# VH-VL binders against Probable Brix domain-containing ribosomal biogenesis protein: the designs that were tried, part 1

Every score and structure here is a prediction.

Target 1, 224 residues: Probable Brix domain-containing ribosomal biogenesis protein, of Pyrococcus abyssi (q9v200)
Amino acid sequence: MMLITTSHRPTRRTRSFGHDLERVFPNSLYMTRGKKTIQELLMEAYDRGYERLLIINVWKGNPLKMTFIKVHPDDWGYLGYLYLHGVKLQREMGFRGLNPIREDMPLVVTTAKRVGLDHLAFAQVFSELTTGKFVPRGDKSLLSIADKYNTDVLAVIERHPRGIVVNFYRLDVTKERAVGPLINVKIWIMEDGRRWDYKEAFGIKVKPRRKEGEAEEGARKDSH
Structure headers, positions and changes below count from the first letter of each chain, unless a header shows other numbers; antibody chains aren't numbered by Kabat.
F, E and O are the ipSAE of ESMFold2-Fast, ESMFold2 and OpenDDE, as the mean of both directions, binder to target and target to binder. V2 is 0.75 times the mean of E and O plus 0.25 times the DockQ between their complexes.
[cut] marks letters that were taken out.
The coordinates of atoms that the task and the answers printed are left out; those that the model quotes come from them. Centres of patches stay.

## First folded at step 4 (VH-VL; framework fv_anetumab)

Design s02 (from a04 with light chain S96D)
Fold by ESMFold2-Fast, scan of step 4:
Structure s02 (fold): chain C 224 residues (1-224), chain A 120 residues (1-120), chain B 111 residues (1-111)
Amino acid sequence: as target 1 above (224 residues)
Amino acid sequence: QVELVQSGAEVKKPGESLKISCKGSGYSFTDYWIGWVRQAPGKGLEWMGIIYPGDSDTRYSPSFQGQVTISADKSISTAYLQWSSLKASDTAMYYCARLSGELLDAFDIWGQGTLVTVSS
Amino acid sequence: DIALTQPASVSGSPGQSITISCTGTSSDVGGYDYVSWYQQHPGKAPKLMIYEVSNRPSGVSNRFSGSKSGNTASLTISGLQAEDEADYYCSSYTSDSTYVVFGGGTKLTVL
């Protein structure tokens, strides 16, 4: 599915997050960044047959940013970005030493049963970013969906008051609860112009940070 | 052990400034919201506002916008509630409480409370 | 600010069951599965009893259960005991303002 790495000077937590993602993205590899350039990473990803390059950036320490890049020999490019409120690591959810997924299986992306349109839109966006398969939830159980699509791994899009949560299930590990990582998304931006911000989408009013000059929450200038 | 420890009781006069504190320990302070909840004598719980220490995102209830300032210093895992000019009507018990990332939007850990008495 | 409606008081006898309602709108209780319930004994800080509508934290008796139908959440306490006498508050995430709204509180008297 994808090659996963970090920015050049990752924190320990960022590295742990990369390893957690390797355990829930089928046929994916976490690779230490070292001094590799984006071009070198793209070549490595292509040589290994991956369709995506994911770079985990530190955004003010915590929360993190996830940058998704399309891998193609002649037409690579940035696809989109997830800005995160934070993550909960698999070890923080009680799961240590999970094995990567070795078999060919899809990452199924679905939603919790009680979600709004913003969550449905993000489920589709997340499936595009990861090359996962979006499956509408309806009244189906996670086990029913997993069985139909011959997978053990699901990314489930859930409600959160500050954003949208992605929670991962590994049915080969436990059928009772998510294994993580839990990803809390506050902003997503696609290179095709689609975007979402939890503050605007949920009608949330927050006090602007004390800062001289331009308001951080101001709308983009529509004309110059 | 996850804990929130609040500063001690305060006795003030109207017009004075005050800053009370709430120190977190035993968890990643920047990964959880800290809320402030007011309880006037014999009254119910009133949410005042909430701060996410990781990015200083702060939200106030309409009743408390402009009345108080909420801040946090993540280097010492401490949140603050501040008044520039106290009023007798500010007499209340003030609680800080953590919203759990695991429990999602529940105040799972509460401070012991800080009693603020404002009298002339 | 208080937006959620709770009865001011409820009462029951030891061994009985009681239910406390918490009514909001589609922008809070009805729109999200983030309803929590708190117990407060006199002179003490509130204690979380229920989160995400129906989940219990470790250490909370299974006599306490939560549910939701439309815009109304409910806390049910079965097998009432004297120690259950306390004030109970519901809370919900809200999209109409900034984050949290509490109910007015319900005083439970165990006869």
Scores: ipSAE 0.007, ipTM 0.456, lowest interface PAE 12.2, mean pLDDT 84

Design s03 (from a04 with heavy chain D31S, light chain S96D)
Fold by ESMFold2-Fast, scan of step 4:
Structure s03 (fold): chain C 224 residues (1-224), chain A 120 residues (1-120), chain B 111 residues (1-111)
Amino acid sequence: as target 1 above (224 residues)
Amino acid sequence: QVELVQSGAEVKKPGESLKISCKGSGYSFTSYWIGWVRQAPGKGLEWMGIIYPGDSDTRYSPSFQGQVTISADKSISTAYLQWSSLKASDTAMYYCARLSGELLDAFDIWGQGTLVTVSS
Amino acid sequence: DIALTQPASVSGSPGQSITISCTGTSSDVGGYDYVSWYQQHPGKAPKLMIYEVSNRPSGVSNRFSGSKSGNTASLTISGLQAEDEADYYCSSYTSDSTYVVFGGGTKLTVL
């Protein structure tokens, strides 16, 4: 599915998050960044047969950022960005030592049973960013969806008071609860112009940040 | 050894200003929201507001908007709650508490509380 | 009204099981899986017992469990012990003009 790495000089928590994602994105690899350039990472991803490069960044010293890049020999490019309120690691959800998924299976992206249009839109976006398969939930159980689509792994888009949550299930590990990581999305932006901000969606009145805005995120490059 | 340590008890007169503190230790202070919760004598818990110390993003309960100011100084890992003019009805125990992760999930670590008494 | 509805008091004997309810609306308890429960002993700060409806922090006894049905969340304490005597508060996110709302509190007496 994808090559996963970090910005230069990642925190321990950021590295742990990368490893967690390797365990829920089928046919994916977490690779230590070291001194590798974006071009070198794209070549490595292409050589390994991956369609995406994911770079996990620290954004302005706070909330994590996930940058998705399309891997193609002639037409690579930035696809979109997820800015995060935060994450809960698999170890913080009680799961350690999970094996990566090496079998050829889809990442199914679905929603909780009762969600709004913003959650459906994000499920579509998350499917595009990851190359996952969006499956409408309806009244179906996660087990029945997994059986129908021959997969053990689901990303479930859930309601959250301050954003949109992605929670991961591994049915080969447990059928009773999510294994994580849990990702709380604050803002998402696609290079095609589609975007979402929890402040606007939830009618939240907050003190504005000086000079920084969702539209101007690319103007400031921050790697710590 | 994650903890929040609050400033000591205060006795004030109506009309006076006051600023109480909450110092975090044992964790990355700038990575977690800090909330303030009020408990009037013999009453229940009332949420007042929260602040993210990394960028001072602050959210208030409608009941407390304009009545108090919440701030933080990340250089000393300390959050503050302040009044410009105290009223007798401000007499209460004030707790600071850390929100789990960056999500508005739960208050997982609590300060010991600061008792504020406002009377003549 | 800014508080979730809890019974003012509940009582039980050692070894028994008791349940405390927390009722809200579709804008808080019914709309989101972000219900927490706190234990407060006299003169002490609250302690987190349950988060996200049914999850227990690692240091909390498995005698404490949480659940939710519609607009009502419940805290159940099994194998009741004298040390469980305390005030219990529920809390939820709300999608209206407040971000967090607490219940009125329930005094548990262990007879």
Scores: ipSAE 0.007, ipTM 0.450, lowest interface PAE 12.1, mean pLDDT 84

Design s04 (from s03 with heavy chain R59Y)
Fold by ESMFold2-Fast, scan of step 4:
Formats: structure tokens, sequence, C-alpha cells
Structure s04 (fold): chain C 224 residues (1-224), chain A 120 residues (1-120), chain B 111 residues (1-111)
């Protein structure tokens, strides 16, 4: 799935987060950044058959930003960014020494049962960023989804007042609870122009929309 | 000293409006979620909703969506719970409480409670 | 209504141990390590006793311990004392629409 690394001179917590992601993203590898350039990382990812390069950036010792890059020999490019309130590591959720996932298994991305449109939109975005498979939740159990799609790993998009949470399940480890890492996303931005900010998502109900956006929306509604 | 201080007891009639308050002190008020919890006489705790005072992000329990309004004024470190039209069934003790940590972990600091009695 | 199941009452003698259960689903107690326990004496606000399943706030006696197995969290009180007589509530983060859900409460009587 992807090559995972950090910005130069990562903290221990950021390295731990990278390793946690290696354990829930199938066919993925955490690689020490050292002095490697982005071009060298892209070449390494391509040579290993990965479709994504993930760079974890830090601020004040914690993961701040996840940058997803499309890997291709002729058409590589930045795809999008997740800005984080914070993360909860697998060790902080009671799990240590998890093995990486087999390479023939999809990452299924789904939502909690009762979520809003923002969560559905993010589930789609997260599936695009990771190359995971978005599966609408409906009334299905996580076990039934995992069985149908022949996977042991699910990323579940969950409600959170301050943002959107991604939590990971490893059914080969436990069928009872999430293993983590838990990722609390406050902003996501895609290079194609799609974006979400938890503050704007709530502020739109209080402040009027910009006149430009209102004019465009009116024109679209008139088209049937 | 970190504390939440709530407004005093209220006695109201059905149909009246009411706004009760919860003032935080001794910590960064804008950096923690404030929750509201109802306890009907002789009954258990019911979560009503939470607000982040820094930007007024608010989430309600489905049971209380449309029944009450939660708001905050960060300039005076005060959160509010408001009814436009009280019902006898709103008779209860109302607690405000601070959510600890960066994620939804626990209510670590509680106000003393505001008793609201609604009778015809 | 109340989503987490607790026994309505439990009792014990001074010096003994008791356990209070809190049962939910994989979307709350079973899915996350965000289970808290609160103690409430008559006429008082609740007091946090346990958070994140098994952690104690500063000042809470080590006689209080928390654990979880599957969809059931447990609060264990060892060396029961008269002052432990109170109502105990569990709560959990939930990935469903409620964010926070409380248990129905358990009245502990020390006899």
Amino acid sequence: as target 1 above (224 residues)
Amino acid sequence: QVELVQSGAEVKKPGESLKISCKGSGYSFTSYWIGWVRQAPGKGLEWMGIIYPGDSDTYYSPSFQGQVTISADKSISTAYLQWSSLKASDTAMYYCARLSGELLDAFDIWGQGTLVTVSS
Amino acid sequence: DIALTQPASVSGSPGQSITISCTGTSSDVGGYDYVSWYQQHPGKAPKLMIYEVSNRPSGVSNRFSGSKSGNTASLTISGLQAEDEADYYCSSYTSDSTYVVFGGGTKLTVL
C-alpha cells in the first residue's frame, strides 16, 4: 500500500506513530527518513511497488500533518493533507508487538453507523488517500463487512466534536475493540480543491455563506 | 484553583424560558470541552451535549437535540444551557462538567449543580 | 434511554471486595478504552474515580480499580469502607450518535 516516513529529525512519538500505521496499512513499510530526499523516497516506493508515499510532519513533538503523495514513475504528485489535533498510539490503547498485515488484504474504510455527511465525505477522501476501499456502513456490523470483503483490517471514521476520528480494527488481533492508532483530524485538504475544516463546518450555520458561493449554488440549482 | 461554578436554583412554570450558567476559573476555558448532564429526581445521569468554548462547536445527545440550546461566552469564561419553553418533565438537577484531555476521555471537574423545578 | 447495563444494587461488608459491571456493545465499551467511573454521594455532584478503563486520578484510593473484558467493564472496590456507600455510574465514549453514554447506575450499600 504505501511507504511511510517522517520529516527530518522526528521525535520518538512520531516514529511510534509511523510504526503503528505500518501495522494497520496492508503491504506498507515504515522507513527511517535520515537524509533521504523526496525524490529518493519516491524512487524507493516505486521500486517496492507502493502506490503512496506518506510523510508525517511534527510540531511540538507530536504528529501535526500527514502528507499523501501519489507514486508513479511519470506522474507523481501531492494528493492531500490531514492536519491533526493529535493521535493515540497502539501502545496507549493496550496493544504492543503487532505484526504487519499480509500484502493481499484490502484496507476497508467505513463509518460508524450514525454519522453525518462530513464523515461520509471524509471516508471517501481517506480511501482515496490510502488506496483503501470505501464501504458504506448502513446497518452492517464490522464483522460482516470484514467477512464480505475478505479483510482483517478496517479504518472506521467516527464522530468527534472537535474533528473527525479515524480508528483502526485488526480482527486477527481482537474482534472486540479497536487497536489504534486513533487519529483526530481537524482539517483535510485535497489538491483537487476539496477541503474540510471542523471550525468552518460549524461556523457555516452561524455566518452567512460568501456571495460568490451563493451565486454559484443558485445557478446549479436552476439547471435541474 | 480549577473550578466550575453554576448559577442558583430556579423555580419556573411550564412555558417559561430559562438560561442557566456555568463559569470556569483557574484554567484555559477555551481549551476544554464543557458538557451538560441532567439528573431527574431519583434517576441516573443523562448526557445532554457538549460545547468547545474556543469556537462554540456544539454537539447534542439525540434525546436533547431541539429541546435545549447550549452556548458559551468565552470573554467571561461562561457556558450556558437554555430552554425556550420549559415543561414539567424538565424538572431535574443540571450539572456542567469539563471534559479532560484532547480526546473525549472523562469529566474530571464538575460544577455543584443547578436544581430546576418546573411545576404548574 | 440508558444504553449501558449496570446492576441496580450491590452490597458488601466492611473489609470485603465488590465488583460492579458495565455492559455495552462494540460501539462503546467494547470498541474503545474510554470508560470512566463516577462516585455520587446523596446531594453531591459526581466525582471521577476511574478514566480510560483503569487509570485513577490523583487523590483516588488504590482500593478502586478498573478493568475491561470484551463488552463489559468492571469497577472493583477492595477493602470496603462505610464512606464507599454511594451510587456508581459508568460512562463510555461511543462511535454512534451520542458521543457519551452513561450506565443506569449502581447503588452500593455497605452493611
Scores: ipSAE 0.006, ipTM 0.501, lowest interface PAE 12.1, mean pLDDT 84

Design s05 (from s03 with heavy chain R59T)
Fold by ESMFold2-Fast, scan of step 4:
Structure s05 (fold): chain C 224 residues (1-224), chain A 120 residues (1-120), chain B 111 residues (1-111)
Amino acid sequence: as target 1 above (224 residues)
Amino acid sequence: QVELVQSGAEVKKPGESLKISCKGSGYSFTSYWIGWVRQAPGKGLEWMGIIYPGDSDTTYSPSFQGQVTISADKSISTAYLQWSSLKASDTAMYYCARLSGELLDAFDIWGQGTLVTVSS
Amino acid sequence: DIALTQPASVSGSPGQSITISCTGTSSDVGGYDYVSWYQQHPGKAPKLMIYEVSNRPSGVSNRFSGSKSGNTASLTISGLQAEDEADYYCSSYTSDSTYVVFGGGTKLTVL
């Protein structure tokens, strides 16, 4: 799937996050950045057959940004960016010693059963960034999806009042709950111009004046 | 520009094989499901199946399971619909359409259609 | 599959409002907000008019609106114009598969 690394001189927390991702992105490798340039990382990713290069940037000791780069000998380039409120590491969710997934299985990306348009859009974006497979949730259980797609790993896009959460399930580890890492996304930007910001999407206005009049767009409808 | 372009009209005899195409451009072809929709002369729209081009995973409508094969070649951003042995009842307009997750599984982009006529 | 239920035809005069219904079950129209409406002129491909029950794509006139109550979704066209004469199809996601189900279609005649 992808080569994962960090910005130069990462914090221990950022390195742990990179290792956590190696454990939920099938056929992926976390590589210590050291003094490697982007060009050297792209060459390494290409030689290993990976389609993506992921760089985790740090801010004030925590992962702040995930940069996804398309790996291709003739057409490599930046694809998009996830800006994070924060992450919860696998160890902080009670899981240690998980093995990387080296078997041939897809990363299935789906949503919680009842989500809004923003979650569905992000599931699509996350699938594009990771080369994962987006599977509409509908009324299906995670177990039934995993069985149909012959996978043990799912990234589930979930609601959060201040963003969009990506939570990872490893059904070979536990069928009871997510193993993490939990990623809380506040902004995503694609190089093709698509973008999303939780403040705008969830009606969180930073302006001194409260409330606006009629909306030109149709309102989202709930399932009641 | 985001679009789906389908192959041209076909006139066939019963028992002949046929493969029609749908080429996507202007978007990440491997990231969206592609659906095939049939419309018999003077009739309504019938969903036939969908395919995820990234790995060719396919789901068929029960009415079309075993009657057609849906496939995709991601290297050329093209989806296909094929018959091993055509019947007169296969005469119809065939549309491909992109199933958009951003629009909650609506068909947001449609090909222009391929008319298939099967007669002796 | 089983088509969603639409009236075969509806008619109206220019300037009037008309409504087309689309009835399903709790496993499709009633269970989800994934109802879309398509307009098809003779000899043309369908065009998406409404998605997620009530949202309009860019470029679709605000004379077109969608709603849902229980197992029935509705498309309303206000200020009816001659160019609105077309076939209209609803569709919905079904909970038992990843596929959509279409309504039987409604022919709108502008008198």
Scores: ipSAE 0.000, ipTM 0.431, lowest interface PAE 16.8, mean pLDDT 84

Design s06 (from s04 with light chain S27D)
Fold by ESMFold2-Fast, scan of step 4:
Structure s06 (fold): chain C 224 residues (1-224), chain A 120 residues (1-120), chain B 111 residues (1-111)
Amino acid sequence: as target 1 above (224 residues)
Amino acid sequence: QVELVQSGAEVKKPGESLKISCKGSGYSFTSYWIGWVRQAPGKGLEWMGIIYPGDSDTYYSPSFQGQVTISADKSISTAYLQWSSLKASDTAMYYCARLSGELLDAFDIWGQGTLVTVSS
Amino acid sequence: DIALTQPASVSGSPGQSITISCTGTSDDVGGYDYVSWYQQHPGKAPKLMIYEVSNRPSGVSNRFSGSKSGNTASLTISGLQAEDEADYYCSSYTSDSTYVVFGGGTKLTVL
């Protein structure tokens, strides 16, 4: 599936996040960045049979951005970007040392049962970025989806008042709850022009600010 | 046997440079963080910084940023702690320790320590 | 420098139990389950006794146990023995930085 790495000089938390992703993205490897260039990473990914290169960038100690690159000898290119409010690591959700996933296991991407169109659009985007398989949720249980698609690993797109959450399930570990990591996405941008920003969505719901015309400008403010 | 072996005791004058070492054996040196911990005479443990030898990624405690340099040479499985100009206040025991990937918050293997004495 | 607060000293008699506290904030001890405890005998390097709040490494006596409540982690030593006389340090991960932070240390005296 993918080669996972970080920007130069990653934090310990960012390395943990990379390893967490390695445990929920089938046929994937977290590789120390070192001084490797993008070209060297793409060659390594291609030689290993991976279709994606994921680079995790940091700011103030936390993962800030996930950059997805298509791996191909003649047609490599940037696909899209996820800008993050933050993440919760598998260890912060009560799980440590998860066993590797079988290499032939598909990653299924679905949604929570009560989500809007923005979540459906992102589920499709996330499946494109990861090469996962998008499966509409409907009224199905996660277990029934996993059984139908012969997988133990699911990425579930969930609501958040300030963004969109990706949460991972490993049914070979527990059927009771998500194992993580939990990713809170505030902005996503695709190189083909599709984009989403929670602040822009919020702005649409708020009455537009008047800069001119009949707006009050101080003098007519309520005094008491 | 998994172990960290540190260089021997040093006696120096203020203003002199110094580089002490920590050699790992019995494990994959490039797969674990190495930390440096200072202990002044009769005082507690104080974290100085950590390095990941696989890519030389290094983080310093604010108290030691710019005062020491941490480095590693993965070809000989050795980490280093270096001063350009020692002060009398640098007199302390210096430990290196391995931070386990499975014990992200814990130093599971410790070197024996290097005593550094700086006096005029 | 002291980032986590421990009592400077504690004392006990053989066979008794003692507890050493380690107090931080919600950005370290309170926010994460990544507290470790180290034992240091005079002239020796520290030894890991507890990791992830309550787990013991192989070879550490079950007389040593760890716990956490809110922003305070605790190391308890039961059936106190003369060989337990040592300095004890707590440590935690912090969310305000990417580095390890230590407590000031506690000297345990076995009378």
Scores: ipSAE 0.006, ipTM 0.437, lowest interface PAE 16.0, mean pLDDT 84

Design s07 (from s04 with light chain N55D)
Fold by ESMFold2-Fast, scan of step 4:
Structure s07 (fold): chain C 224 residues (1-224), chain A 120 residues (1-120), chain B 111 residues (1-111)
Amino acid sequence: as target 1 above (224 residues)
Amino acid sequence: QVELVQSGAEVKKPGESLKISCKGSGYSFTSYWIGWVRQAPGKGLEWMGIIYPGDSDTYYSPSFQGQVTISADKSISTAYLQWSSLKASDTAMYYCARLSGELLDAFDIWGQGTLVTVSS
Amino acid sequence: DIALTQPASVSGSPGQSITISCTGTSSDVGGYDYVSWYQQHPGKAPKLMIYEVSDRPSGVSNRFSGSKSGNTASLTISGLQAEDEADYYCSSYTSDSTYVVFGGGTKLTVL
């Protein structure tokens, strides 16, 4: 249950991604950012009964970022952030014209059957960020989980060579495969201090990226 | 010393089966993805697929899905590339390479290559 | 499988700078910062020269640099030396149901 929007100057791909999320997050709405401030978005979300505000950020040269904010009239706050390698849109997975989910049903978050502790931790984090329900996979099929929890939509946390993948299933659309969007997460950070970086999971130190346009020559005292 | 050592050159006839190997040493073999790359004579590099030896999770290039099988035996730090029935068009140099988490999805360590020649 | 577009050949003389392009789409080079460059001498396995568009592994000369603009990544070799003569391949992550895609390769001749 969330209000979904973008940074003030979204790319076409970022707007498409917001619409895709509207189709897999039950009782959610993608809203054009326009000139709206964070405060105006929070008020709109509260008035509509949403518990989360999701802002999809993109910046020239930077990967996509998803910022999750808790919606409350007196106690709103930032919850966490997902930094993305990228996304694969529903249309790129062969699905067009999906309707948003209007019925009251949970977003069930589970994992693929063969995943490590990093994936289990992220499934819990993703459920907290989205207000979804984390359900351990075990040996169960996705169909049996969906039936037990009276839902048609599942977010499945999957392994990937360069990160953690979130893939969405809409069982009212197809029982054979995921519909997307596919989200490839490289870093997640929670305001409570929990964090994960795929580079550290592979045993490396995170290096800062070079700023675009900075001079190569050694820094002068007045260089910023 | 971090290295990948591949099995020796093979000369086969069409229709024969073949399994070539790639043995890792000097690092935690189960903690890194191993990829397979094909290079036909005088041609460029072609991505075939990748495996995570810790749990044998595997992804194939669409061009090679169903053409080969990639596997690994973590007890001996060895990855494998296998054909059930070779074709003359399988003649190529085959490289294994480690996907480096430290180099962010770059192949930082390469095997020396296994030349596979399929001819009648 | 589809390949990223590189020029078949490029040439330069010692001391010059040359640039090799690698063009893809928004689903690979343009969409992600996971472009790598490999050097291959005849009869040898490829060697990683650049990763993450512009970073160098330890031991790779700072004469090699990488950049990206839109859907095109570039490898630049400054102060060209005879030993730089080799084939160069770019590689990128792709969202098109493939893990990795390579460029067609560029033969660098140092004359």
Scores: ipSAE 0.007, ipTM 0.496, lowest interface PAE 10.7, mean pLDDT 84

Design s09 (from a04 with light chain V100W)
Fold by ESMFold2-Fast, scan of step 4:
Structure s09 (fold): chain C 224 residues (1-224), chain A 120 residues (1-120), chain B 111 residues (1-111)
Amino acid sequence: as target 1 above (224 residues)
Amino acid sequence: QVELVQSGAEVKKPGESLKISCKGSGYSFTDYWIGWVRQAPGKGLEWMGIIYPGDSDTRYSPSFQGQVTISADKSISTAYLQWSSLKASDTAMYYCARLSGELLDAFDIWGQGTLVTVSS
Amino acid sequence: DIALTQPASVSGSPGQSITISCTGTSSDVGGYDYVSWYQQHPGKAPKLMIYEVSNRPSGVSNRFSGSKSGNTASLTISGLQAEDEADYYCSSYTSSSTYWVFGGGTKLTVL
């Protein structure tokens, strides 16, 4: 599915988050950034057969940012960005020593049963960013969806007072609860112009703050 | 000196309308959500709904959607809970409470409660 | 059912420690760090004792502490005192259409 890395000088927590994602994105690899450029990472991803490059960074005071890049020899490019309020690591949810998923299986992206249109829209966006398969929830159980689509892993888009959360289930680990990581999304932006901001949607309203700063100038520039 | 002061006890008959109030003081009323919580006699707490007074954005628990109306008048720093037609099952203590803002996600300041009795 | 599960009652003697559990699912207690605890004395409004699982508001004694493991949050009261006798309610954010859900409440008796 994807090659996962960080900005050049990651914190321990950022590295842990990258490893957590490797355990819930099927057929994916977390790779230490070192001194590698984005061009070198794209070539590595292509050589390994991955369709996405994910860079986890701290950006302009945002707690965390996830940058998704389409991997293709002739048509690579930035796809979109998730700006995060924060994450909850798998170890903070009680799960340690999970193995990466190396078998070919889809990442199914669905929603909680009681969600609004913003959650449905984000589920579709998240499936596009990850190459996951969006499946409408309806009244179905996660187990029945997993069985139908022959997968052990689901990303479930859930409500949050201050944004949208992504929570991961590994049905080969536990049938009862999410394993994480929990990703709390405050802003998502797609290169095609689609965007969402929790302050303008459904989150708990806060004292007015300065509007978003300058747009990022060069989407193809190396991130730190 | 941050506080929420609620209106006095009410005794009503089934079918009557009622509007109770919750007045905030000592803080910026329009910057905080106000929630309503119900407690039936001898029973536990039930969240009913919440309002942001700055723009009257309201959200209800599914159990109370359509049964009550929550509103606010920011010019007098007062939130309201209203019934168009009371039922005997509406007999309860009603609390208003301030949501402590984005970081806390908890109700940090509570009104003293308004007892509503609906009978005969 | 949308209510969180608490024991109906717990008891302890002055100076002891007691723990009150609050059990939900991965869609509330297990999924989020938005667990709060409230103390209610007879005839009084609830008082916030713990927020975001383990944080104490200004003015709340260090004797009160919160924790969470999986789908169960816990309130621990150490050095139990007569004035701690009250009803205790947990509350959690939920990913359902209800933003908050309360536990059924626990009556603490100080013997």
Scores: ipSAE 0.007, ipTM 0.445, lowest interface PAE 11.2, mean pLDDT 84

